VHH binders against q9y6x5. Designs and how they scored, part 373

Target 1, 379 residues: q9y6x5
Amino acid sequence: LPPKLLLVSFDGFRADYLKNYEFPHLQNFIKEGVLVEHVKNVFITKTFPNHYSIVTGLYEESHGIVANSMYDAVTKKHFSDSNDKDPFWWNEAVPIWVTNQLQENRSSAAAMWPGTDVPIHDTISSYFMNYNSSVSFEERLNNITMWLNNSNPPVTFATLYWEEPDASGHKYGPEDKENMSRVLKKIDDLIGDLVQRLKMLGLWENLNVIITSDHGMTQCSQDRLINLDSCIDHSYYTLIDLSPVAAILPKINRTEVYNKLKNCSPHMNVYLKEDIPNRFYYQHNDRIQPIILVADEGWTIVLNESSQKLGDHGYDNSLPSMHPFLAAHGPAFHKGYKHSTINIVDIYPMMCHILGLKPHPNNGTFGHTKCLLVDQWCI

## First folded at step 16 (VHH)

Design ha29 (framework vhh_8dlx_2)
Fold by ESMFold2-Fast, scan of step 16:
Structure ha29 (fold): chain B 379 residues (1-379), chain A 119 residues (1-119)
Amino acid sequence: as target 1 above (379 residues)
Amino acid sequence: EVQLVESGGGVVQPGRSLRLSCAASGFTVSSAWMSWVRQAPGKGLEWIGDIYYGGSRFYNPSLKSLVTISRDDSTNTLYLQMNSLRAEDTAIYYCAKGKDYESIAFDIWGKGTLVTVSS
């Protein structure tokens, strides 16, 4: 007291994996905590957008991280990857670690969560690691737990990010039971490492821990390719992002580009920006390109070439295959409670409540997560 | 019956390296958290370090630069590599198994192996 929270993400952990594989460590965590079976993420169902939605409670059009590859038409800037530290890309929202540091003189700590190595509104996470995928789970866990235990002002909000099972989901596809069983057993063992370390340091009983993910994974195939080069020449547009949601910046009249693309494949929807379905909440931002192509589940957009990906994500956020889960344990949470579904933007106001922070305006609904919490009227 | 059997102890000269082994039977080392602990003559137990289920390792800060814990899941064996041995490293070395997946208590100990560092 003050309340403390550790937010952990295992990238690409499809909710349905919990039904089809054994997770003894995660099941022990859930038995004394809560499980949300499906988290409905934001569109597009990609890593950077959804990780930033978790910590801001905002749709992508509102927080500005609209894809893993972006172009801003007003400033003419390009966003390249997780190493892009230009605050410009992140400044359209205030993530929870910034709010945490600005209220009650608290510290935040981060092990690789997207955005935590960037000064956002002139505030960087008090303790952080520069993103490097080669850094072991062991080193990330050691740093985050040391900072939780040995900091002044105290670390009250901490994040931990791990790239699996996403990398293996892409490589093998989610239907490769032999390889995915091995990968998911390793993830479960790492959850065991996390819980064991927190217990060894005397942190476990007083720390709120959330384990979640940004998206799921669906099976792809060489039989399900959409060759964009068969419909339009590269001289007519600049490609900002490719698959499964292509972001097209026309070099000629937008209508001409649209007409070349609209009948390209029966397995792809082509939208002018103003015609993007309202349910996606993916329209009102300068970083969303004039034409967006959305492939059907399991279809890959390519440029006159094969795809090596056997699994992918980024698809329609209504698809169960795109949904992650959320599990949580700690003094703020009920024990042994199971909930069906929340929206990924609902995580932010719940975390603000747990930490006693006043949330910035957001797209989440606190009422959706009340039944998870011991201090709320739903229970 | 479940057992832990240490080996590799003996007399070594200061500055040398030594690797201790801990062979497990009746359970799988990767399904448990494991520790190395030592007891110097006339002293209490000193924790050396742990290796957890997924392979995450944590060490006594006083010893971190001098020791490495590892395991070979195919041979069900835990190892302690010791470098730059000093006279004060003379001790009986034990491997120990955590009681269950999430416990901080030990339920199985090896018999110990003596390491003597002398010139």
Scores: ipSAE 0.655, ipTM 0.876, lowest interface PAE 1.2, mean pLDDT 92

Design ha3 (framework vhh_8dlx_2)
Fold by ESMFold2-Fast, scan of step 16:
Structure ha3 (fold): chain B 379 residues (1-379), chain A 119 residues (1-119)
Amino acid sequence: as target 1 above (379 residues)
Amino acid sequence: EVQLVESGGGVVQPGRSLRLSCAASGFTLSSNWMSWVRQAPGKGLEWIGDIYYGGSRFYNPSLKSLVTISRDDSTNTLYLQMNSLRAEDTAIYYCAKGKDYESIAFDIWGKGTLVTVSS
């Protein structure tokens, strides 16, 4: 049977949580595996874009999921919610489960990973769950492990997605030690459940498991708001996405809208699409709007309203608060190895190598992950 | 002293429901994985189900619709709810604690509680 890989995401798991809280189950996982302390994600540092970057190895401008809310200027389609199942939005890239299924005698399984309930290039994950946030971790874990153990052709690539600690990070903010301690202990216990279940089913010793996340979280405040209504009237533009990166579609001359916004706040940068910094790799896609507003860390863009969010993400990907971690265990990985930093786009070519798949052209660099793998020479 | 004490067994009529309790002392239930196991007269041990650290539950597929495992962390008590009891459910019911992170073995067992399904 070919090698097997389970990719697990805990949404919004900021890397430095590992240093500020206790994770006994995750620590036991890492002790016999590898830890990458920081993963530099792609810009915008949001859920759908980064989850799709993990499984495609592409920047957002290349894979086409450029935000959680999108408008395509060529087709005039709107991505109305984060569960949009129109293949149009996902077809600019080939995710790893599609490539995995195109190989002989291979299946993929998915428990809620973004995009896995959508037919992409006419291929849907062999086993999947339609996205529903109300479905328990228990049910997701039961389905994914049953599919890993009982499928023909064998499931060789499986994904598992969980919404925490992101939901609580938004609600309480990452600096709320009491509430975040409780939430993170629950996450650690769920990691314990995952490992225990894999051991009970005889899967643990032969399965490669990656635990990672899409982004971090930063503290927000009612004292750090940017009110767009103070700078520009709603009649001049259509708002495609608001905070902390606003996507502005002008209803009048683009230069006139830009001039109304450019001095709106000292805590927000205003870019014409062609002036977006090259380091963001966030320019070459029709779904990126003519004007993009980027709030400084911890600042929230609002429309004459208060914000209930005490934590948020989406900010500059150079910020350590936006970085997740990656931990991995299994026959492909060294035991007890720590690595400093990789790019989130590097995960895809590493996973292709583990599964014996030929990667599609991508923005990752396999050399960045070589030291994690037992079959590679890194010196 | 580390121990598990089952209670709630007894004689129950067919078709009725019964809830068994397992009181844990000397350790915290949520820091361990726990199981319910039964032994019918003249038969071997039959696994009923597990509850893990975060509350994830897994059941014997033949029993899944008939049983529910739960945990009350405030009273450090494990429960087994059984519905639609049949004569074949007559057994000694045990709760058991998982040994450690490295093993799928049990290290602590209760003494068992007898359930007799009879009219």
Scores: ipSAE 0.639, ipTM 0.873, lowest interface PAE 1.3, mean pLDDT 92

Design ha30 (framework vhh_8dlx_2)
Fold by ESMFold2-Fast, scan of step 16:
Structure ha30 (fold): chain B 379 residues (1-379), chain A 119 residues (1-119)
Amino acid sequence: as target 1 above (379 residues)
Amino acid sequence: EVQLVESGGGVVQPGRSLRLSCAASGFTVSSDWMSWVRQAPGKGLEWIGDIYYGGSRFYNPSLKSLVTISRDDSTNTLYLQMNSLRAEDTAIYYCAKGKDYESIAFDIWGKGTLVTVSS
């Protein structure tokens, strides 16, 4: 029987929520599985970039999804909600579902994972749902489990994406214990639904399940705003992305725009593209703009207005508040093992190993995940 | 004590709707997975559907268009809404609680409530 894997993402699930709130269903999952306490994500710490890094094992500069809003200097194309289904944006990498379908002649299934409703290198997930945030967790779960149990060739790789706790993290901020407690209890109950449904269908004992997230969340405030209009007139540049990482396309000389921005606020760093810190691995792509502004944790870049966000992400990937966790259960994983930290790009080669796939060249290190796996030596 | 008590059964005319209730004591309905099961005279048990911790619902495909399971967490009560009742829906209806996180078995059953569909 070929090995099977279900990859689940709860968007914006900050790692330290596990220490500050009770998760009875997730704790039962972890007790008989593995927990990685922190996953160091890629920069910028945004949804589309990190979800694509999980399934490709690549830094954003290498896979080409460098932000949630992008501009390509060579083709002059803009990435927005209406353009996210253009294969152009996704074709700089080969995600694991494409490799799964082409190397092993197996099926893949997807409930809303970013990129799975797009034909990438002329290959779309065998079973998928067109992205629609209004579709319930119940419907996503029903489709994924039906496809896992009733497909030929068999579904061996499946993905499930859910928008919470990210949406509530933005609305209430992570420090709103009352509202976040309610939201996180609902997430834990949905994890209970997932596990129970897999058990009811006879899938639980032979299925590998990974529960993870793309990033964390930090508290923002009306007292921590950077007004970009106080630094530079809008006629000097085109704004490609705003906060907390602003992507600036100059309309005049790049040096003149840089000089107007570089000393505007003590709470943001201003980089010419070639000066972006090497540790970010955020430089070598035409979709990265000539000037990048990086706000300090909890600071919001605005255009002469207040911000509605009480929480945000996108900040420096060294910040623990930006880190998600990873929990896993199944025949490939040890039981009751806790690991401190892996890189988000390490998930891809681990998943390839579990599925018996040859990984495409990637930035992950298989050795970092060996201690999680029963068929590997860990000393 | 941990118990389940069904109510709302009785004689009902064909084509009508009926809502059954299941009151839980000694535990919270949202803390466990719950099921509705029926047994027609001289027949085996037939699964109707489940509701899980977060409210995800799964139904017997043969019954999906005719039934809806719901719960009210504030009153600790599980419901089964049945529409377009037929004579073949005549059965004793049970609510049941899942045994534990490790099992697909039931550990607590109600006494059952009889539904008779007759003109």
Scores: ipSAE 0.570, ipTM 0.839, lowest interface PAE 1.7, mean pLDDT 92

Design ha31 (framework vhh_8dlx_2)
Fold by ESMFold2-Fast, scan of step 16:
Structure ha31 (fold): chain B 379 residues (1-379), chain A 119 residues (1-119)
Amino acid sequence: as target 1 above (379 residues)
Amino acid sequence: EVQLVESGGGVVQPGRSLRLSCAASGFTVSSEWMSWVRQAPGKGLEWIGDIYYGGSRFYNPSLKSLVTISRDDSTNTLYLQMNSLRAEDTAIYYCAKGKDYESIAFDIWGKGTLVTVSS
């Protein structure tokens, strides 16, 4: 039997939720598997960038999905729609499902993971669902398990994406313990459903399952707003992305736009592209704009017409509030092992190892995940 | 062609209710961050509320008890239900699409529909 892997993402699952709430189903999963308590994600801490980093092992400046809203200065193309199917945006990297299909006579399956409904390097996931947020977790799970059992060539890599707890995190904020408790209990129940379904179908004992997320969530407030309209007129720039990392394309001299913004708020850092901190690995790509604004944790950059959120993400990737976790179970993984921290780019080379694939050049370090694996020794 | 078209505005008496519609074409409302925004005469834009992925809703706290946002995914239409209308609710009402599914900045706007609350 070839090795099989199911990669599951619960969007916006902050790592410390595991310490503040009860997860009986997830804890049973971890008891017989592994837990990485913190995953240090890539900057910018947004959904599309981090989901693509998980499956490519690359920083955003290298894989090209640098935000959820983007502008490419060379081609003059705009990416600002979750239904944008242009392969141009995704072609700067080779995601693991493409490698899986091209290196071996194997199939991939996908339920809503970002990028899986787009042909990348002329290769689309063998089985996939077009993105639609209205499709239930149960329907996504039913399709994935059907494809894992009933495919030729066999499905060896499968992905499943779910929008919660991110949507509720935005609505309530992570400090709303009553509402977040309800949401997180529902997610734990979905994890129980997933395990039960895999057991019922005879998949559980031979399938490697990773449960992870792309980022966390932090509390925002109506009292913590940075209104750009108070600092600069719209006629001076084109706004590519707003909050909490604003991407500014100047219509006048870059230095003049920078000078109008640099003292706008004590709760926002303003960077010329070449001055963006090296630790972000967020500089060397044509889709990164000439001026980038980075709000402090919990602060929202707004315009006069902007809506307001009670929770948000996208902030500095050194913030623990932005970190997800990783839990895994299956024949490749130790049982009852806990690890403190890995980088989100380390997931890709680990998954390639489990599947027997040769990874494309990447920013991950296989050594960081060795201790999770039964066929490896820790250094 | 990507566009939003608001309808249902008009003259209403104080205390009455009104439902506005926003028909979308060229994209799917259930996959986007959708907002209602209004502009009263001589005032700036005021955000009313949002509906976004999974059907989650968020409202301006000042307006939460007075408005309800909904959508019909089968007809690709967004709605704003307004109750207990006051003279202060006189405005042009816009529906708007976020730049991406989580964006609070808008790239597509309707042309607006006028609501006049008068005795």
Scores: ipSAE 0.658, ipTM 0.862, lowest interface PAE 1.7, mean pLDDT 92

Design ha32 (framework vhh_8dlx_2)
Fold by ESMFold2-Fast, scan of step 16:
Structure ha32 (fold): chain B 379 residues (1-379), chain A 119 residues (1-119)
Amino acid sequence: as target 1 above (379 residues)
Amino acid sequence: EVQLVESGGGVVQPGRSLRLSCAASGFTVSSNYMSWVRQAPGKGLEWIGDIYYGGSRFYNPSLKSLVTISRDDSTNTLYLQMNSLRAEDTAIYYCAKGKDYESIAFDIWGKGTLVTVSS
């Protein structure tokens, strides 16, 4: 029978949480599987961009989801919560569930993964749930496991998304050991629920399961604010995205806006689009604005106001605090193997290999994940 | 001692509601998957539902609209709420603990509590 894969994301699960807190269920999962200690995500280190990079193997400039808030200069469209279901925003890439359905006459299933409730290239996940943050982990788990066990054509690729520990990371900050301990224990218990349900349904031994995340979290403070209104008047620009990466669309000459911003704070870097560092792979897309502001780790850009966030992400992807981890278990994976680092774009070609799919052109390198797989030779 | 003790059974009229309790000792309910099962007179065991580590619940589809499983982790107690009881719900009700990560079997059972639905 064809190989099956379940991809699970716990939003905002910083890699070093694994070293600072106890995860008995996750540790049992890893003991009989593999662990990648750090996953180097794509810039900007935000939810929608990185979730789409996981399933396309592309940098944000290539797949087109360049932020959680976007403006397309060519079409004059705005991306917001109210139109995240417009296929226009998602059509610059082909996510793995679309490839799965089109190449092999197989089904895909999705419990809330970003993009799965959108028809992309006229193809929507065979089974899906419309995004709703109030839907319990229990309901998502019940649907995904039901679809994995009872579908024709068979579900061979499934996704499950959960909003924690990101929401609590923002509210309490990652340095709040008491609150984060409680939140992370709950997540470990949910991993226990997942494994137990798969065992009860007879799926566990023959299903490949990946548990990963899109980014980490860093501590913010009311003492680390950059007031953009002290740098430039709002009449000079349109703000497309604010913090910690501000996307600036000038209403006047771009050079004049740049000159007003470039020396305003020692805690942010100001880039003209063509001067954005090449290592970010964040330049070649009409949705990337003419001027980008990048705050230093732990600094928040504000508009003459305080910030309620005690934790945030979106910062430079070289920062270990922005990195998630990857754990996996199943017939495709070695048992008890630890690997130090992969790039988040490497996950896509690895998943294509496991499912027997031909990957679309992508920025990942299959060689980086070879050591995780039983059917590959590792150097 | 490691044990499960059910309580709350008795005679109840059709259409009424009833809540059963299952007190655990020697282990914690939140560290295990827990189940409710019942046995009507002269019949086999019928699974009612499960609750897992993080609180995820799964029910027999035939009973899902009529029952709710919950737990109180502070008192180490499992509950079964039953609504719209019918004569066919007359049974001995058991709570059970899952064995371990290596098995889908149960290793600890209560002695059961009898529920009689009659008018």
Scores: ipSAE 0.472, ipTM 0.803, lowest interface PAE 2.1, mean pLDDT 92

Design ha33 (framework vhh_8dlx_2)
Fold by ESMFold2-Fast, scan of step 16:
Structure ha33 (fold): chain B 379 residues (1-379), chain A 119 residues (1-119)
Amino acid sequence: as target 1 above (379 residues)
Amino acid sequence: EVQLVESGGGVVQPGRSLRLSCAASGFTVSSNFMSWVRQAPGKGLEWIGDIYYGGSRFYNPSLKSLVTISRDDSTNTLYLQMNSLRAEDTAIYYCAKGKDYESIAFDIWGKGTLVTVSS
């Protein structure tokens, strides 16, 4: 029987939530599986970029989804909505569901994972749901488990995406213990629903399941705002993305725009594209703008207004607050093993190995995930 | 004391709707996996549907358009709404509680409530 894998993402699930809140269902999942305590995501630490990095194993400069809002200087196209379905934006990489369908001639299924409702290299997930945030977890779970159980040819790779706890993290902030406790208990109960449904359908024992996230969450404040309007007039630039990483397209001289911004705030770093730190791997793509502003953790960039966000992400990927976790269970994984840290780009080659797929060239290192797998020697 | 008590059964005419209740005591419905199951005269058990910890609901495909499972956490009660009742829906209806979140076993069952669909 071909190996099967279900990849689940709970958006914005900060790694240290596991230490500060109780997750009985998730703890039962990892008791007979593996836990990676921290996953170092890619810069910028945003939803669409990191979800695409998980399924391609590439840095954002290589896969082309460099932000949730983008402008391509060569073609002059705008990514106007975060779920823009123009294949142009997604075609710089080959996600694992495309590889699964083309190399092994097997089926893929998707419940809302970013990019799965877009034909990429003329290939769309065999089964998918058009993105709609109002669709319940129940409906997503019902569809994905039905496709895993009843498809011809069989579904061997499936994805499931849920918007929480990210939406509540933005609204309440990660330090709001009362509201976050309620939200995270609900997430844990949904994990319980997932496991129970897989058991009821006889899928649990033979299915590999990964539960992970794209990024964490940091507390923000009305006392930590950077007002760009105090430093530069709107006539000098076009704003492509705002906070906490601002993407600036100069209308006038780039050097003059840079000079107006570079001393604007002690809580923001201003980079010319060629000066963006190499460790970010955020430079070699036409969708990365000529000037990038990076706010310090917990600071919000605004245009002469207050921010309503009490939590945010997008910050430096070296910050532990930006890191998610990874938990996994199934025949490919050890039982009761805990690992400290992997890179988010390492998930892709690991998943390719589990499915028996030849990975496309990628930035991940299979050796980093070997200790999680029963068929590998961890030396 | 830990119990499940079904109610709302009786004689109903074809084409009518009926709502069954399952009152829980000694535990909370919203913290447990809950199911509805029925047994027609001389037949085996037929699964109707489940409601899980987080509220996710799954139904027998043959019955999905005809039934709805819900719960009221404030009254600790599980419900089964049935529409367009037919003679073949005549059965004893049971509610059941899952044992724990590590297994698919049931540890508490109600004694059942009889539904007879006839003129």
Scores: ipSAE 0.333, ipTM 0.739, lowest interface PAE 3.6, mean pLDDT 91

Design ha34 (framework vhh_8dlx_2)
Fold by ESMFold2-Fast, scan of step 16:
Structure ha34 (fold): chain B 379 residues (1-379), chain A 119 residues (1-119)
Amino acid sequence: as target 1 above (379 residues)
Amino acid sequence: EVQLVESGGGVVQPGRSLRLSCAASGFTVSSNWMSWVRQAPGKGLEWIGDIYWGGSRFYNPSLKSLVTISRDDSTNTLYLQMNSLRAEDTAIYYCAKGKDYESIAFDIWGKGTLVTVSS
């Protein structure tokens, strides 16, 4: 009988929340499983890019989802949250559910994971829900567990996505102890719901479950704004993405736009595409614009306006505030093992190993996750 | 004192609705998973549904959206709403508390409340 894996994401779950708040259900999950304390995500530290990196094992420049708002210079297409169902944007990589369906006689199931309601390389998840943020965790959980228990060919890879604590992190900021305590308590309770339902259905002991996230969250303030309109007139460029990484498409000479921006703020780095730091792995894709602005942690780029965001992400991926965690439980994983750090791109080859799939070429390193697995020799 | 006390049962006519209450003492309903279970005369126990810590609810498929479980954390009370009652819904209704995070077993049961559906 093939191994099964459920991959769960709680959007914007900063790793450091585990040290500052109580998670009794998550701690019970970890007690009989594994914990990776920090996952170093990919740049830029945004939702769509990092969710796609988890399931492809690729840097953003390689999988093509380089931001939540994109422009492709070759085809002249625009990407935003409202039109993310165009396969064009997702076709530069092969996500694990596609590999699962094409390499093996197996099914995949998805409850709202980014990209799963899109036919990628003419393959859509066998069972899926069209993205709708209003659908309850209860309904997502009911569908995913029903599909795991009642499918032929069997569902061997399933995904479940939840928008919190990201939405509340933006609204209240991560330093709002009172509001974040309430939100994180609710998430821990939802983890309890997940585990209990799997136990009730007889799925728990034979199912591999990974709980992770795409990024963290940092505190923002109206005292930390960068007004782009103070540096350059709108007539000189098209704005593709704004904050905290601005993507600038020049309407005049690129060097002239760069010179107007380069000394605009001491809290923002301005890069010509070829000067973007190599460590970001954010250069080799037509969807990365000729000029990129990178705000310092906690700074917001605005257009002559105030920002209502008290928390944000998208910042430098070396920042601990941008890092999520990974917890896992199941027959593939050791019990009671703690690991310090992996790269988010390492999750994909680990999942392929668990499912017995041949991974597509990727940027992850299987060796980084070997110590989590019972069938591997750890140094 | 740790106990569950059901109330709201009685004689109801077919097609009507009824809401049962389950008052908890000595523990907090929101800190546990809770269930409603019934037993018709001369029959075994039949699971109605569960509510978990985060409010996720799961029901016996054979009840076909005829029931809703809810809780009021301020009064530490669990509810079962039943609609379109039929004669076959005649049973003693129990609320029960899940034992712990590792178990599908119950450790605390109410005394039960009788619902009789008759004309």
Scores: ipSAE 0.688, ipTM 0.888, lowest interface PAE 1.0, mean pLDDT 92

